# Ledger of designs, part 13: VH-VL binders against b7kms5

Target 1, 80 residues: b7kms5
Amino acid sequence: DTFETVRNTIRIESEVDESLRQLCHEERITKETWLEAAYLYLCEKPEELAQVIQLAQERLSQRKAIADYKRAKTMQERFL

## First folded at step 1 (VH-VL)

Design nc10 (framework fv_nepuvibart)
Fold by ESMFold2-Fast, scan of step 1:
Structure nc10 (fold): chain C 80 residues (1-80), chain A 122 residues (1-122), chain B 107 residues (1-107)
Amino acid sequence: as target 1 above (80 residues)
Amino acid sequence: QVQLVESGGGLVKPGGSLRLSCAASGFTFSDHYMSWIRQAPGKGLEWVSYISSSGYTIYYADSVKGRFTISRDNAKSSLYLQMNSLRAEDTAVYYCARGDIYESSGLVFQHWGQGTLVTVSS
Amino acid sequence: DIQMTQSPSSLSASVGDRVTITCQASQDIRNYLNWYQQKPGKAPKLLIYDASNLETGVPSRFSGSGSGTDFTFTISGLQPEDIATYYCQQYDSLPWTFGGGTKVEIK
């Protein structure tokens, strides 16, 4: 064994997935190798890594806000 | 009030080991990347190691790679540096520094501890 | 690794003088450079970030300029409390590297 791999299941926005799939098809690479390359590249570029982390935090906050809103609406509907 | 307090420095013989600790207070420790930065007596600053806020991403200067291990305990708001196979060239004041990401995504060391002296001599 | 060459290594100036120190990167680092002040026996303090931005609470007599490979740090009207060693630091790429420092003394 060189290059032991792990299988991960992740959920991403469909629009992002479609765009990434198209990129991988055009460049003749896989999503797995793109993810590995992107992470390795960003790890050597702290400023760019910081920008990506900021975007990730913003996206996570948006998802949380949406989830919080849906929960509040459900509680209101059930209470009423 | 942000505070970083280093401890664990001391006198050690070449080939020996030391573990440095940095106790953080006054802020949410788990939100910040952290670094160890050292300064040999009468010399300039040398960045030693980086650890991301989660602890997942870690980097070392080539001079310490394979000998030093950075780690953190977010529940205890503490940063560590395990130093093995110490050499005379590792003699320095070791600073714990908090990393901050500014609005422009600029990376800075806004807060530093007082430093702890590590002396490696025979 | 990116090498940061700082000059001069030391200088002596009078109160009220304009002090200028230079930092050169071995490759293009855009504006990803910080300046720190270190007083004897103390930890460093951030003065300038992203080449030219003054940190909050830092006196306006301190300034920075430059981009790419050539950077300048200036103290306009040196004060006694400015006696310190000043360091540039790049954060364009790991490993992060510091300049050798410039010791500022008052004659």
Scores: ipSAE 0.000, ipTM 0.634, lowest interface PAE 16.4, mean pLDDT 86

Design nc2 (framework fv_nepuvibart)
Fold by ESMFold2-Fast, scan of step 1:
Structure nc2 (fold): chain C 80 residues (1-80), chain A 121 residues (1-121), chain B 107 residues (1-107)
Amino acid sequence: as target 1 above (80 residues)
Amino acid sequence: QVQLVESGGGLVKPGGSLRLSCAASGFTFSDHYMSWIRQAPGKGLEWVSYISSSGYTIYYADSVKGRFTISRDNAKSSLYLQMNSLRAEDTAVYYCAREGFYDSSGYLDYWGQGTLVTVSS
Amino acid sequence: DIQMTQSPSSLSASVGDRVTITCQASQDIRNYLNWYQQKPGKAPKLLIYDASNLETGVPSRFSGSGSGTDFTFTISGLQPEDIATYYCQQYDSLPWTFGGGTKVEIK
């Protein structure tokens, strides 16, 4: 039996990536296995899962606000 | 001011090769993921490939894997698509498109005019 | 792959009409859906991103709604310049996939 895996493109905040990489190095695990374990663990804890989803929604909102600002600046330059 | 201009299309026989170029201007090219999208005559849109701002992350549609190679030159603000082993079903207008500033966006906010690739014997 | 089913394939309407196009995803894509307009002989143009957000510079007669698997695109008060084919596109997962397109014509 071998694990069937998929390859994903994921961009995360550089500070978060650095912190996660240090954790993975110290614990001798990979980012991929951390992600799998964290998700599986949270699926067994609906209250905690809901809190993580809320944090994810907040982070997504912040990233979109920054992207919207940059896009608006580009559009302003385009139409001026 | 933002412009994307494709070139390199033409008529080629099955098994042949073409290299498409996309010249970008009016924005910081190195900040954006870039995509190639194609459209066969009278048909809908098909996503072909994308490349991250640094060039590290690249993905291809299954229909072109192993035959097409996407690349970019940030110093020249240019995107490329090397097309090898061309087939009749690769006949399409090929569009260069910019992805927005949000990394998970997948929205293509500016497109070039397209360049026609015809694969026929 | 996520299949995007767009309907209708074509429609004819009069200037001033309200035009509605639908798009269904084969699985939950949340709000990760965009709408594009393609006029004859031209490149597509982004109109709506993230299901309901109007791209800057796009007229307010265009709107989008929906989440999950069911999405709607509406033109309120069709104008002659709106003759085009409209496409939805999901970006929840790779490969990105487009709907089959809806050709909007004036009768």
Scores: ipSAE 0.000, ipTM 0.625, lowest interface PAE 13.4, mean pLDDT 86

Design nc3 (framework fv_nepuvibart)
Fold by ESMFold2-Fast, scan of step 1:
Order: structure tokens, then C-alpha cells, then sequence
Structure nc3 (fold): chain C 80 residues (1-80), chain A 123 residues (1-123), chain B 107 residues (1-107)
């Protein structure tokens, strides 16, 4: 086949997903093609790519902190 | 103490409707996704529906799409399952389960389950 | 939908035995698999999440391994209180799907 694809499952924040879904609907594109286009575009823009990577690292750190908080809270509820 | 208590089960005729409720206590309900899982008598577990912590993302098993509606009321710490057009195949114990999505949202599992409520669809 | 094939459907073993249950996904689910224990007349209980992580308070004799499409759940040194049905569950994609369950009995 012309395109060889892989199935990937990704987890993103619900609010972000809903906003992206609306954008894709209005522009008549799919989440898959948006993701591909965004990555390919950024690969040609090293300075913008670096900024996106920094944002991604910051979001990952924040998710970890939130997840740690949720986990601690859940465990405390179990101790009671 | 973390608790989930289901109610609303009972005997209903094919084509009928029931609304299940799940009352949550002992934790911040609005921080967790929730699911309904069912188990037919003597059979295995079947995931029925998922609702995100905010209520924005909802999913159903194909067997119930268009017939069941999941909803939540975070102010009342309650989860609901509206079941319409019930069939004999919907006969099962329905469990409410609390979802955990920590570890950078990489982990999705259900750590607390209610006692279950029996729904029997027959004449 | 992702199909989860669990085997065996049932087994009988003696106290102290090592018992192994397998689960196969119809497509790659990475590490996104949980294992639950359901004792007779009770609601299911989480034992293992993310294929190999032991839930807090669960005895270390329970373990999970595997990735992709092939997964294994092991009880090292079966105890009487382990009489239950065990289920795998994938959470790679919605709708989530469970294996058919493995009933573990002590002879």
C-alpha cells in the first residue's frame, strides 16, 4: 500500500481533545492528519520545534505533579 | 471511607427502561473518571460505559450504544446510567467503578467498585 | 474493538503451586493491561495495573508480565484465599474489553 501506517493510542487532556476535535471538524481534517502535519511542519522550523518541546516538557512535569497529588490523595482515602 | 453504592436495579420487561444510580462518598468525586461494568449471571465482565471526570468525554460499548446514557452530577457526587429499550441480554449485575488515571495519565484502572445492583429483563 | 483471549478458562491447583494465566490481545496494546480478581459473590478487585505494577496492599505472590499482544499473570505459591476468577482488561483503546476470565480452584 502507498502509506504504511501504525496504530498509536495517545492520552491527552479532555478539554484539549474537545478543542482539537472542533478544529478538525470545522477545517474538515482528521486528528491523525493534523498530528502528522503539525510534526512535519515543526521539523522544518527548529526554533519553533524547540519551543514546542519545552512546552511539552513543562506539561509532562505538571502532569506528573498532578498525578502524584491524585495518587497521594487516593492512598490517603484508603488509609482512612 | 471510600464507598460506591449502586441502586435502581430491578425486574423490567423487554423494551422497558431503568435508571441506575451510584452514590459516591469519602473522596472527591469530581477528580475521577467513572465507569459502569456489568456481569451476566454466570458470565464474565463486560465494560459498559466511561465518563471523564469533567463529563466531557463519554464512551459506550457497542452493545448499548443508542440505548444507554451515562451521566454524572459532580455537585451530588453521583453517577447515573439511563437504560432504555432493555433486552433479555442486558440482564446482569451492574457495577459502578471509580477510575484512576495517574502516572502522566498513562495508567487507567478501576480501584474501587460498588457492590453491584441486579437488573433482570424478563417477562 | 480489541478482543482479549484469555486461557485457560479454568484450572485446579494445589496450595503452594505456581499458576499461570495468559491473555492475548487481537492487536498491539503496549503495556495497557490490568488484572482483576473476583471472589465468589464479590465485586472485582484490582491486582495489577499497566501490565506489571502491583496495586498497593496486594500480596507479592501476584505478578504480571508481557507487552504488545501477549500477557501473563502468575500466582507464585497459590493460597486458599486465591480461589477466584481472574480477568485481564485492556485500556489501550475505548471501548475497553475484558478477557473471558480464568476460574482458579484449589483441589
Amino acid sequence: as target 1 above (80 residues)
Amino acid sequence: QVQLVESGGGLVKPGGSLRLSCAASGFTFSDHYMSWIRQAPGKGLEWVSYISSSGYTIYYADSVKGRFTISRDNAKSSLYLQMNSLRAEDTAVYYCARGIDYGDFSYYYMDVWGQGTLVTVSS
Amino acid sequence: DIQMTQSPSSLSASVGDRVTITCQASQDIRNYLNWYQQKPGKAPKLLIYDASNLETGVPSRFSGSGSGTDFTFTISGLQPEDIATYYCQQYDSLPWTFGGGTKVEIK
Scores: ipSAE 0.000, ipTM 0.607, lowest interface PAE 14.2, mean pLDDT 86

Design nc4 (framework fv_nepuvibart)
Fold by ESMFold2-Fast, scan of step 1:
Structure nc4 (fold): chain C 80 residues (1-80), chain A 123 residues (1-123), chain B 107 residues (1-107)
Amino acid sequence: as target 1 above (80 residues)
Amino acid sequence: QVQLVESGGGLVKPGGSLRLSCAASGFTFSDHYMSWIRQAPGKGLEWVSYISSSGYTIYYADSVKGRFTISRDNAKSSLYLQMNSLRAEDTAVYYCARDEPFLGYSGDAFDIWGQGTLVTVSS
Amino acid sequence: DIQMTQSPSSLSASVGDRVTITCQASQDIRNYLNWYQQKPGKAPKLLIYDASNLETGVPSRFSGSGSGTDFTFTISGLQPEDIATYYCQQYDSLPWTFGGGTKVEIK
C-alpha cells in the first residue's frame, strides 16, 4: 500500500496539546487521524465550520498582539 | 499581487550620498514593520535597518549608524534609505523586505522581498 | 551580537538525495530562527519560520528542526530547482543576524 501524506510541525498551546494527547490516549487514536477527522467533519457542517474559523481568527489576532508586544519589548530592552 | 520594488542604486564615489526607494503594492503597507537588508557581491546577507509600522521605532546596524537614515511614507506606500558618507564596504545589493508578524506565536520573518538594487562605491 | 555559524559552507549532491544543513547560534535563541533560499541573481525566499514551520506554498520536501543553539534544515529528495544558497537567520535579539550561507549544487 502506498499513500501520500505530509509531515507538519505545528506549535500549539501546551495545555491544548496535553488535553488532546489525553483524549487520543483514552480513545486509542492518533493526533493525525483526529485532525483529519475533525476537519472532514466540519467541512460537512458549514455553520459550525464558520464558527471554528472565527475562533481561529480570534486566536491569531491574540498571537499577533503578543508578537507585537515581544518585538517592542526587545527593542526597548536592547537599546534604551 | 504583493510586491516590493527598489530603485535608486548606482555608482557613487567614497564619501558620496545616495537615496534608495522601495515602492510597496498589493498589501496594507502601514500595517508592517519594514527592513533594509544588504548583500555584498559574492557574500552573505546583512541586516541594515528596521522601521516600525508607524515610523516611531527605528534601529540601525552599528556599521551604518550615524550615516544611514531609514524613513517611510505610509500615504505613498514607500520606504526610503538615505545613505551618507558612503564607504567601499557599503557596496552591495540592497533589499527592501517586509516583516510579517502573523506567521507564528512570536514570529518575525521576512516573507516578501524586493528584487534588490545595486549600490557600488568605488574609485 | 549573536553569531550564526552554518555548515557546511557548500555541498554537492545528486537528484533524489537527502541534504542536511546545520546552523549554530552563539547563544540560546529558543526557536526564533528562519530559513531562506536564494537562487543566483534573485532575492531570498522564506522557506521555514520559527525553526520548523513551513511557509505557505513551499514544497513539503523542505523541513526544519531544532531549538536553543542547534538547528537543522533538510531537503528530502533533492530536485534540480533546489540549486541555491540557503541561509538561517535569528530574530531573538537585535541586530538580526544571518548565517554565512550554504551553497547547494547538483552533481
Scores: ipSAE 0.000, ipTM 0.616, lowest interface PAE 15.0, mean pLDDT 85

Design nc5 (framework fv_nepuvibart)
Fold by ESMFold2-Fast, scan of step 1:
Structure nc5 (fold): chain C 80 residues (1-80), chain A 123 residues (1-123), chain B 107 residues (1-107)
Amino acid sequence: as target 1 above (80 residues)
Amino acid sequence: QVQLVESGGGLVKPGGSLRLSCAASGFTFSDHYMSWIRQAPGKGLEWVSYISSSGYTIYYADSVKGRFTISRDNAKSSLYLQMNSLRAEDTAVYYCARVYGSELFGSYYFDYWGQGTLVTVSS
Amino acid sequence: DIQMTQSPSSLSASVGDRVTITCQASQDIRNYLNWYQQKPGKAPKLLIYDASNLETGVPSRFSGSGSGTDFTFTISGLQPEDIATYYCQQYDSLPWTFGGGTKVEIK
């Protein structure tokens, strides 16, 4: 009622979302409150935060590589 | 507009096999968990199995675990139930159902059901 | 497994009556309970989800309440088309389980 919140729309891998949804169901929390708690907890643990950021960078690089590969393959199929 | 149509039911001997199919239309099939629920003649409803949108997460009732296999083909908007080692107590109408719920909360409910297909395992 | 006990197993009431069905879970299921209507020879239809939320297109005479282990489903002003068997279903824990059903008949 009193909290000022913002709406975020994010896209994550289906298997990760399914796992997180199950965790939230079993622990009686929402994805929104889990995300807030996880971030706040990590902000108080700089070494763990750095590890999470590294993992995020690796996952982002993997997604970019896959997207680039698919685009290149589509162009090859059309023009080669 | 949402439609689920089951097929593949019939009469089978104990120890036999059947494959049930559910053809979905009127919604984005690949966005939804799907489930099979059965009902023995004159009895109540019994949940059988569910499969997640991607097919990654699957769960079975203990009564069918190891004998039944749920699967899906998102390109064909189809759900399947492979039933092996059938027993007399598997005799039931089998319903295909769409699982819906809040993505923010861990809620699951069956908002659309097919008409059902009868499986009879002869004595 | 979570056991769902419905009461009564059957009832007869007159058009216009208030009909109440109860469902008890063998352990705390929060509000993770749904109610379905099944007319003779037909597939079940969702009426209430998450204990108290009315599904779109369902008449307002149907309602649900409760949390934890005790749940109630009510039809305010029974109509002839409400002749059916009603089932509760918990989804707190796998395997998901249904109550035994309550058959509602009109006198």
Scores: ipSAE 0.007, ipTM 0.693, lowest interface PAE 9.4, mean pLDDT 88

Design nc6 (framework fv_nepuvibart)
Fold by ESMFold2-Fast, scan of step 1:
Structure nc6 (fold): chain C 80 residues (1-80), chain A 122 residues (1-122), chain B 107 residues (1-107)
Amino acid sequence: as target 1 above (80 residues)
Amino acid sequence: QVQLVESGGGLVKPGGSLRLSCAASGFTFSDHYMSWIRQAPGKGLEWVSYISSSGYTIYYADSVKGRFTISRDNAKSSLYLQMNSLRAEDTAVYYCARSDYLTGYEIPFDPWGQGTLVTVSS
Amino acid sequence: DIQMTQSPSSLSASVGDRVTITCQASQDIRNYLNWYQQKPGKAPKLLIYDASNLETGVPSRFSGSGSGTDFTFTISGLQPEDIATYYCQQYDSLPWTFGGGTKVEIK
């Protein structure tokens, strides 16, 4: 093994994870190598990279809204 | 600190129903896929069902499909298994278990609960 | 379904011995394999994940190796507290499946 790697723990949406896992299983690749390949490919295509970043920002906003809602709901339930 | 506690097991006759519960504490339950695994007395381990963190994705072993229903209540940090049309071969200790994220991929099973015994006998 | 064939079914060894257990998958599972320890009357405990990674807090005498279809679990310097049944488990594809277990006893 010639590559130096870092270990990352990431949490993604269940539907996305299932789809990606199936793709990786069928193509005999790993999530980490798919992520590396996808990022490197997009770095060669600035226009596509910009679109991906926009989608990422939208998804992050959705996660934040859901987290805020859950926190508020939990506070209500604890203090009712 | 991280703990899973099962309850709801007992003796039931063939064709009967039971509902198992698993109470989670010491971690953010809503971030994790959860599973039920069973072990017949003196036998090996058999995975039964899993549910994703949101509840969107659910899978069952063929042996229980159509008879068992897995569900979760993230607000209560609880996992459930509704068991219907029970058969003698469903007799087992039932464990709930968490899937952890250790390498950018979900890894089942750590921790496990202590288990709850379900006996199906006439 | 992926079948996991675990060998041997049981073994007896002396304290300090090197114990080897093998697990064979019916198809390529890459490195998506766990090893568990189960003591009598207790729930299983994860020892090794991704075929070769030692879980935090688990003694270094436990190790795993292999990829694809052939996997090995080793206890270097067996200790009395290692009396247990050990299971491999694949998580490459659903349904997740376990090996039949290996009962380790001390002479």
Scores: ipSAE 0.000, ipTM 0.633, lowest interface PAE 11.6, mean pLDDT 87

Design nc7 (framework fv_nepuvibart)
Fold by ESMFold2-Fast, scan of step 1:
Structure nc7 (fold): chain C 80 residues (1-80), chain A 122 residues (1-122), chain B 107 residues (1-107)
Amino acid sequence: as target 1 above (80 residues)
Amino acid sequence: QVQLVESGGGLVKPGGSLRLSCAASGFTFSDHYMSWIRQAPGKGLEWVSYISSSGYTIYYADSVKGRFTISRDNAKSSLYLQMNSLRAEDTAVYYCARDVEYQLLSGYFDLWGQGTLVTVSS
Amino acid sequence: DIQMTQSPSSLSASVGDRVTITCQASQDIRNYLNWYQQKPGKAPKLLIYDASNLETGVPSRFSGSGSGTDFTFTISGLQPEDIATYYCQQYDSLPWTFGGGTKVEIK
């Protein structure tokens, strides 16, 4: 068919975005096509997909911990 | 005191320009993504724009894209919103809000300024 | 854009009542939903993040639940200081969008 697309805007770490943007500029591709290609490639490589999922889980855990720490610290600064 | 203070609001004519400022104090401003959120009189909240901690990653709501420019100066702990080609529908209280940069999907605003009123009318 | 439908738009209740506000997303947002309180003339204040987590310093009478597309916010013993407008907000994807707000008044 004619390609059904969805507008999907995600928030990622600025350092990662800056690096990815430079890569896309140098290779003459878009962030959208890079994301699609990366996911499709990994879906055909179960071992590599598992490694990426593990990294994603670790990064999510780290961000949650940092966010929780920052929230607690902010409340202390406001009220204590 | 952990605080955000907006300034620069006022009365402007349609087609005019205005620059809003937000001064941060009491926390490490350079660690945080920052947003502008507005509220039209008697209406709800509308997210306008965000800027990453480094200033490189920026996003705008479709309603303001091409007319508004968000920027920051980490050395001065300040956030800015340059508003061009103002329309009556841009009339609102504009809030500066702090977000958490290290959450994968955050977008929760745990600190807000008091707001600054922008009125666009003839 | 993800549409957030909040109901009711306003309510009036007595001190001590249990108040429930609902929020429905036009698509699955998982648990990426916050609740804010805005008192007249003031900036909003974060009460609940990630659908059900109470922000530090917020009274325990406030709670949130839900996931996917249907969410609820509850005040389990309305106090005079709770008179305010309450907003839900999704942050699953940009642009981040807010519900229309629920004005809570005391009889």
Scores: ipSAE 0.000, ipTM 0.621, lowest interface PAE 15.2, mean pLDDT 85

Design nc8 (framework fv_nepuvibart)
Fold by ESMFold2-Fast, scan of step 1:
Structure nc8 (fold): chain C 80 residues (1-80), chain A 123 residues (1-123), chain B 107 residues (1-107)
Amino acid sequence: as target 1 above (80 residues)
Amino acid sequence: QVQLVESGGGLVKPGGSLRLSCAASGFTFSDHYMSWIRQAPGKGLEWVSYISSSGYTIYYADSVKGRFTISRDNAKSSLYLQMNSLRAEDTAVYYCATYDFSEGLYYYGMDVWGQGTLVTVSS
Amino acid sequence: DIQMTQSPSSLSASVGDRVTITCQASQDIRNYLNWYQQKPGKAPKLLIYDASNLETGVPSRFSGSGSGTDFTFTISGLQPEDIATYYCQQYDSLPWTFGGGTKVEIK
């Protein structure tokens, strides 16, 4: 293979990761190739890409709110 | 009280094996990513391995890859590190730690650590 | 692997002094840097995350700044309980790597 690749490690929700793992196993593909294919497909569909970006922004906002809550709770319990 | 407690450290000869445990209490263990970090006597910190909340995603530092195995038992709120083919350079205090998210980033710090357990590999 | 170069390796200062520690990454890590405090015989404690954000419960005399490759950690008004070794850590890419540590002692 002549493709130049980079190694990335990301954190995603465990349930989403589990579901994606099952999809990749059933379809005999890898998470890397699924991610590449999904991005390339969406780049050719501007309206769908915009909707995915909006969902991503919403999920990011939710993750930040939950993380902030968990951090505050953990620190409070550790020092009390 | 949010707490992590390591156990299983001890003196072992080169080539030997040892299993470390980390017991979690005071939080929902099954929601947390877990890491092992070690510190050789008089030296700095070295990250060793992590495991995702479900156990699906695992990563190892090159220094331990193929010799160490990280695992977890969410029903028992416990994290493990199976160490095989131990070498003198594996001598260290081993800590378990957890981390969370913020600011559009998926990691922002290891905010809860155990007390550590000493592993000494010596002939 | 990203190498983190931390300086100085040790310093001695008086109570009330302003203490500055620096950390340099071998490549751009954006703001993906944490600072930890480790007191003798204890586990590390997170003080600063995302280069400049103070962890909850941590005294305001501790601060962090910088982005890219150059980072600074400051203690404004050193206290006796601040005797410890301080470490920076990048989490831009795996494997996560720590600086060599800075031992802070009181004169």
Scores: ipSAE 0.000, ipTM 0.607, lowest interface PAE 15.3, mean pLDDT 85

Design nc9 (framework fv_nepuvibart)
Fold by ESMFold2-Fast, scan of step 1:
Structure nc9 (fold): chain C 80 residues (1-80), chain A 122 residues (1-122), chain B 107 residues (1-107)
Amino acid sequence: as target 1 above (80 residues)
Amino acid sequence: QVQLVESGGGLVKPGGSLRLSCAASGFTFSDHYMSWIRQAPGKGLEWVSYISSSGYTIYYADSVKGRFTISRDNAKSSLYLQMNSLRAEDTAVYYCARELYSGDFTSEFDYWGQGTLVTVSS
Amino acid sequence: DIQMTQSPSSLSASVGDRVTITCQASQDIRNYLNWYQQKPGKAPKLLIYDASNLETGVPSRFSGSGSGTDFTFTISGLQPEDIATYYCQQYDSLPWTFGGGTKVEIK
């Protein structure tokens, strides 16, 4: 039809997802259209895009630290 | 220390219902996405469903959508799978599995229970 | 759904051999692939995550490589305890899908 879509599965923090759900409900939009709009908007604003990338890098580092901690804990529990 | 124990499997006739439980211990259950994964006798692994840590995000494989319901009780550290309108092709060992964060978007299954057998037979 | 084609379905090798298993995705999944080991009568165990990363505590003889649609899992110096069925699993898109499995037997 008018748009071809691809399905993607993403895991985001529960608190962020809950907040985004509330925003989408109040504004009568979907998470899919919000994600598309946010990316397209940022592509036109290099300075803002750089700030978002920095935040994303910080959040990724935090998740990797948590994952590393959980892996170490799992190894201790399974290979003691 | 980490332990996942499934229960509730058994023999049921086509069209029947069954409720599986998974009891978690040795970790903070409320921090993890949880999945049900099944394996038919002599066959490979098939992902069935997942539920987010809060219970807000739920997804099902098309083969079970509309018939199975995943749920969790974080206060009891328990995961559930309500199976309705069972078919012969649902016969399998059902595993509950814990998901760890491995990348930006999703997790690997780092710990699995021993499984519970569901047999759907006339 | 993303189809994961795993080959071979089974193989027999001698202790000390290098064993190679392949997994092909029906579309680009980047590096979003895990490898699991399932010993007879037991639940699966994670060996490799994100295509090439060895899970903590897993012997270094296990390795993974590849990206996009073609992936390889290797056991360098097969040991008797490695008798198992090995599965790849993609996590690029829902539903999560597994390969058909490769049964590894030792002579």
Scores: ipSAE 0.005, ipTM 0.650, lowest interface PAE 11.9, mean pLDDT 86

Design nd1 (framework fv_nepuvibart)
Fold by ESMFold2-Fast, scan of step 1:
Formats: C-alpha cells, sequence, structure tokens
Structure nd1 (fold): chain C 80 residues (1-80), chain A 122 residues (1-122), chain B 107 residues (1-107)
C-alpha cells in the first residue's frame, strides 16, 4: 500500500485558508487529503462539478478585476 | 435577502460628534468591502469612505479625512462611522452600501440601506 | 479626482419615448462605470454595472454602453415608474465619484 505523491505550492485567499484550516483542525484531517477527497467526490457528481467550476471562473475574474482596480489606485496616488 | 439598516442620525451642533451604525444581514459580511455614501438635501451623491472585509484597508474622501473614522465588527455584522468636528456642510442623508465582494464579483454598491439623516445646525 | 459630467441635468419625456443620458469622465475609466436610479425619498438602486451589464431583476428597457471617457444610458420605452433621478458613478480611481444626476420627469 504505497502512494506516489507530488508536492504543490498554491496561493489562496487568506480568509478561505483560515476557514479551511479551522475545518481541517476540527475534523482531524489535512488540507492535502481534503483537496484529494473533494476533487474525487466532485468527479463523480457532474452537476456539482459544473457549479464548482463556475464559482472558480468567477473567483478568477474577481481577482483580475481587483488587481486592475488596485493598479489604477496606485497610479493615481503616485502621480498626485 | 440582503438588508442594510442604518441608525444613529440626528440633530447635532457644529463641532459636535455623532456615531452612525449599519446592521447587515442576508450575506457573509466579512466577504465585502463596505462604504458610506452621503447626499446633502436636494444635492447629488458623494462617496465618503470605504473599509475592506478584514478592516485592514481604509480610504476617506478629502472632505472628511481626519474627522471621520470608519470601522466594522464582523462578529456583529455591523459597520460604523464615527463623525467628529461636524460642520454644516456635513448635513446629509448617510447611506451604508455594500461594496466590492471577494466571492461575488466587482459590483460596487449593489445594495444600499434606507439612509439616516444627519443635520448639523446651531 | 476623476470628474463625472452628466447631461442633461433634467429632461421631460412622454411615456413610450426613448430617453438618453450621457456621462463623460475627465480621464479614461475603461468600463468601470455604474448607473443608478433614485426615486424621491428612496435610496439609489443599481441598474447597470461595468458600463453595459444589466443588474438582476432590472427591466430590459434599461441599457448602457460606452468605454473610456464617454458613456450612454438609455431607457427604451419610458414608463411612469421610471420617474427618478439617474446617476453615473466611476470606480476606476479613488476617490469614487458620481455624476451630478439627471432628473427624468413625465410631460
Amino acid sequence: as target 1 above (80 residues)
Amino acid sequence: QVQLVESGGGLVKPGGSLRLSCAASGFIFSDYYMSWIRQAPGKGLEWVSYISGRGSTIYYADSVKGRFTISRDNAKSSLYLQMNSLRAEDTAVYYCARDWGYSYGLRPFDYWGQGTLVTVSS
Amino acid sequence: DIQMTQSPSSLSASVGDRVTITCQASQDISKYLNWYQQKPGKAPKLLIYDASYLETGVPSRFSGSGSGTDFTFTISGLQPEDIATYYCQQYHNLPITFGGGTKVEIK
């Protein structure tokens, strides 16, 4: 019973990370195993998987918009 | 249902202080920037201040900087505006408005409270 | 500060008319512009965001267009319940700024 694993480094929003850490602590699991379980579960649920993908696309769009807004603010402050 | 309810408005003399509150419900309050926007009688809208979801990023309009303080209590889903050194030109209806959402998308001021009237007069 | 110039300041139109309001930014704001409706004694209501997207629950007779510095808001087939003051608002730069408003009245 040997599992081949890979190490990934990912960045997520701090508030989401805090919530996930709390869940993992309460349930006595790791972020790694939660991610594996969530993905495997959703792969067997096409309708739920589609909803998660939509949320992911929206969050990606939001990050881009926030970056654009912060950039505009920085440029204004720099040239004032 | 998203609801924002302001309170704390009233009549105050020039140089006085007042604290406004905004009670939020129907959404995850900590996921949103929140703003105060005011409207003087018969005039247009003027943005006053914003505060990020975590409370770490704050910005003020020049007209209120140094006199007003925005704050929030996420455990109570409440937004506040402490107004000091009030002037006649601060007389306005003050609106609490939901701003940028971390999980909703860029759509500032998609929900507003009913407003609370602040009158600064001798 | 980005100045938002809204025109006209007021207009009178008949039910069924096509009403057009314009908004000019003093500098490029891309598409970071919203349109609000405010009825007497009420808080503003978001109608259009990101220059052209209709907010959920808003009637399709309302539309927006434009980018950069020139923006247009249109009511196709004015209804009696559309009597209100309409405001544009930019959120490209801080401070956030609003147009002066356009009061729409029925003849």
Scores: ipSAE 0.000, ipTM 0.610, lowest interface PAE 17.4, mean pLDDT 85

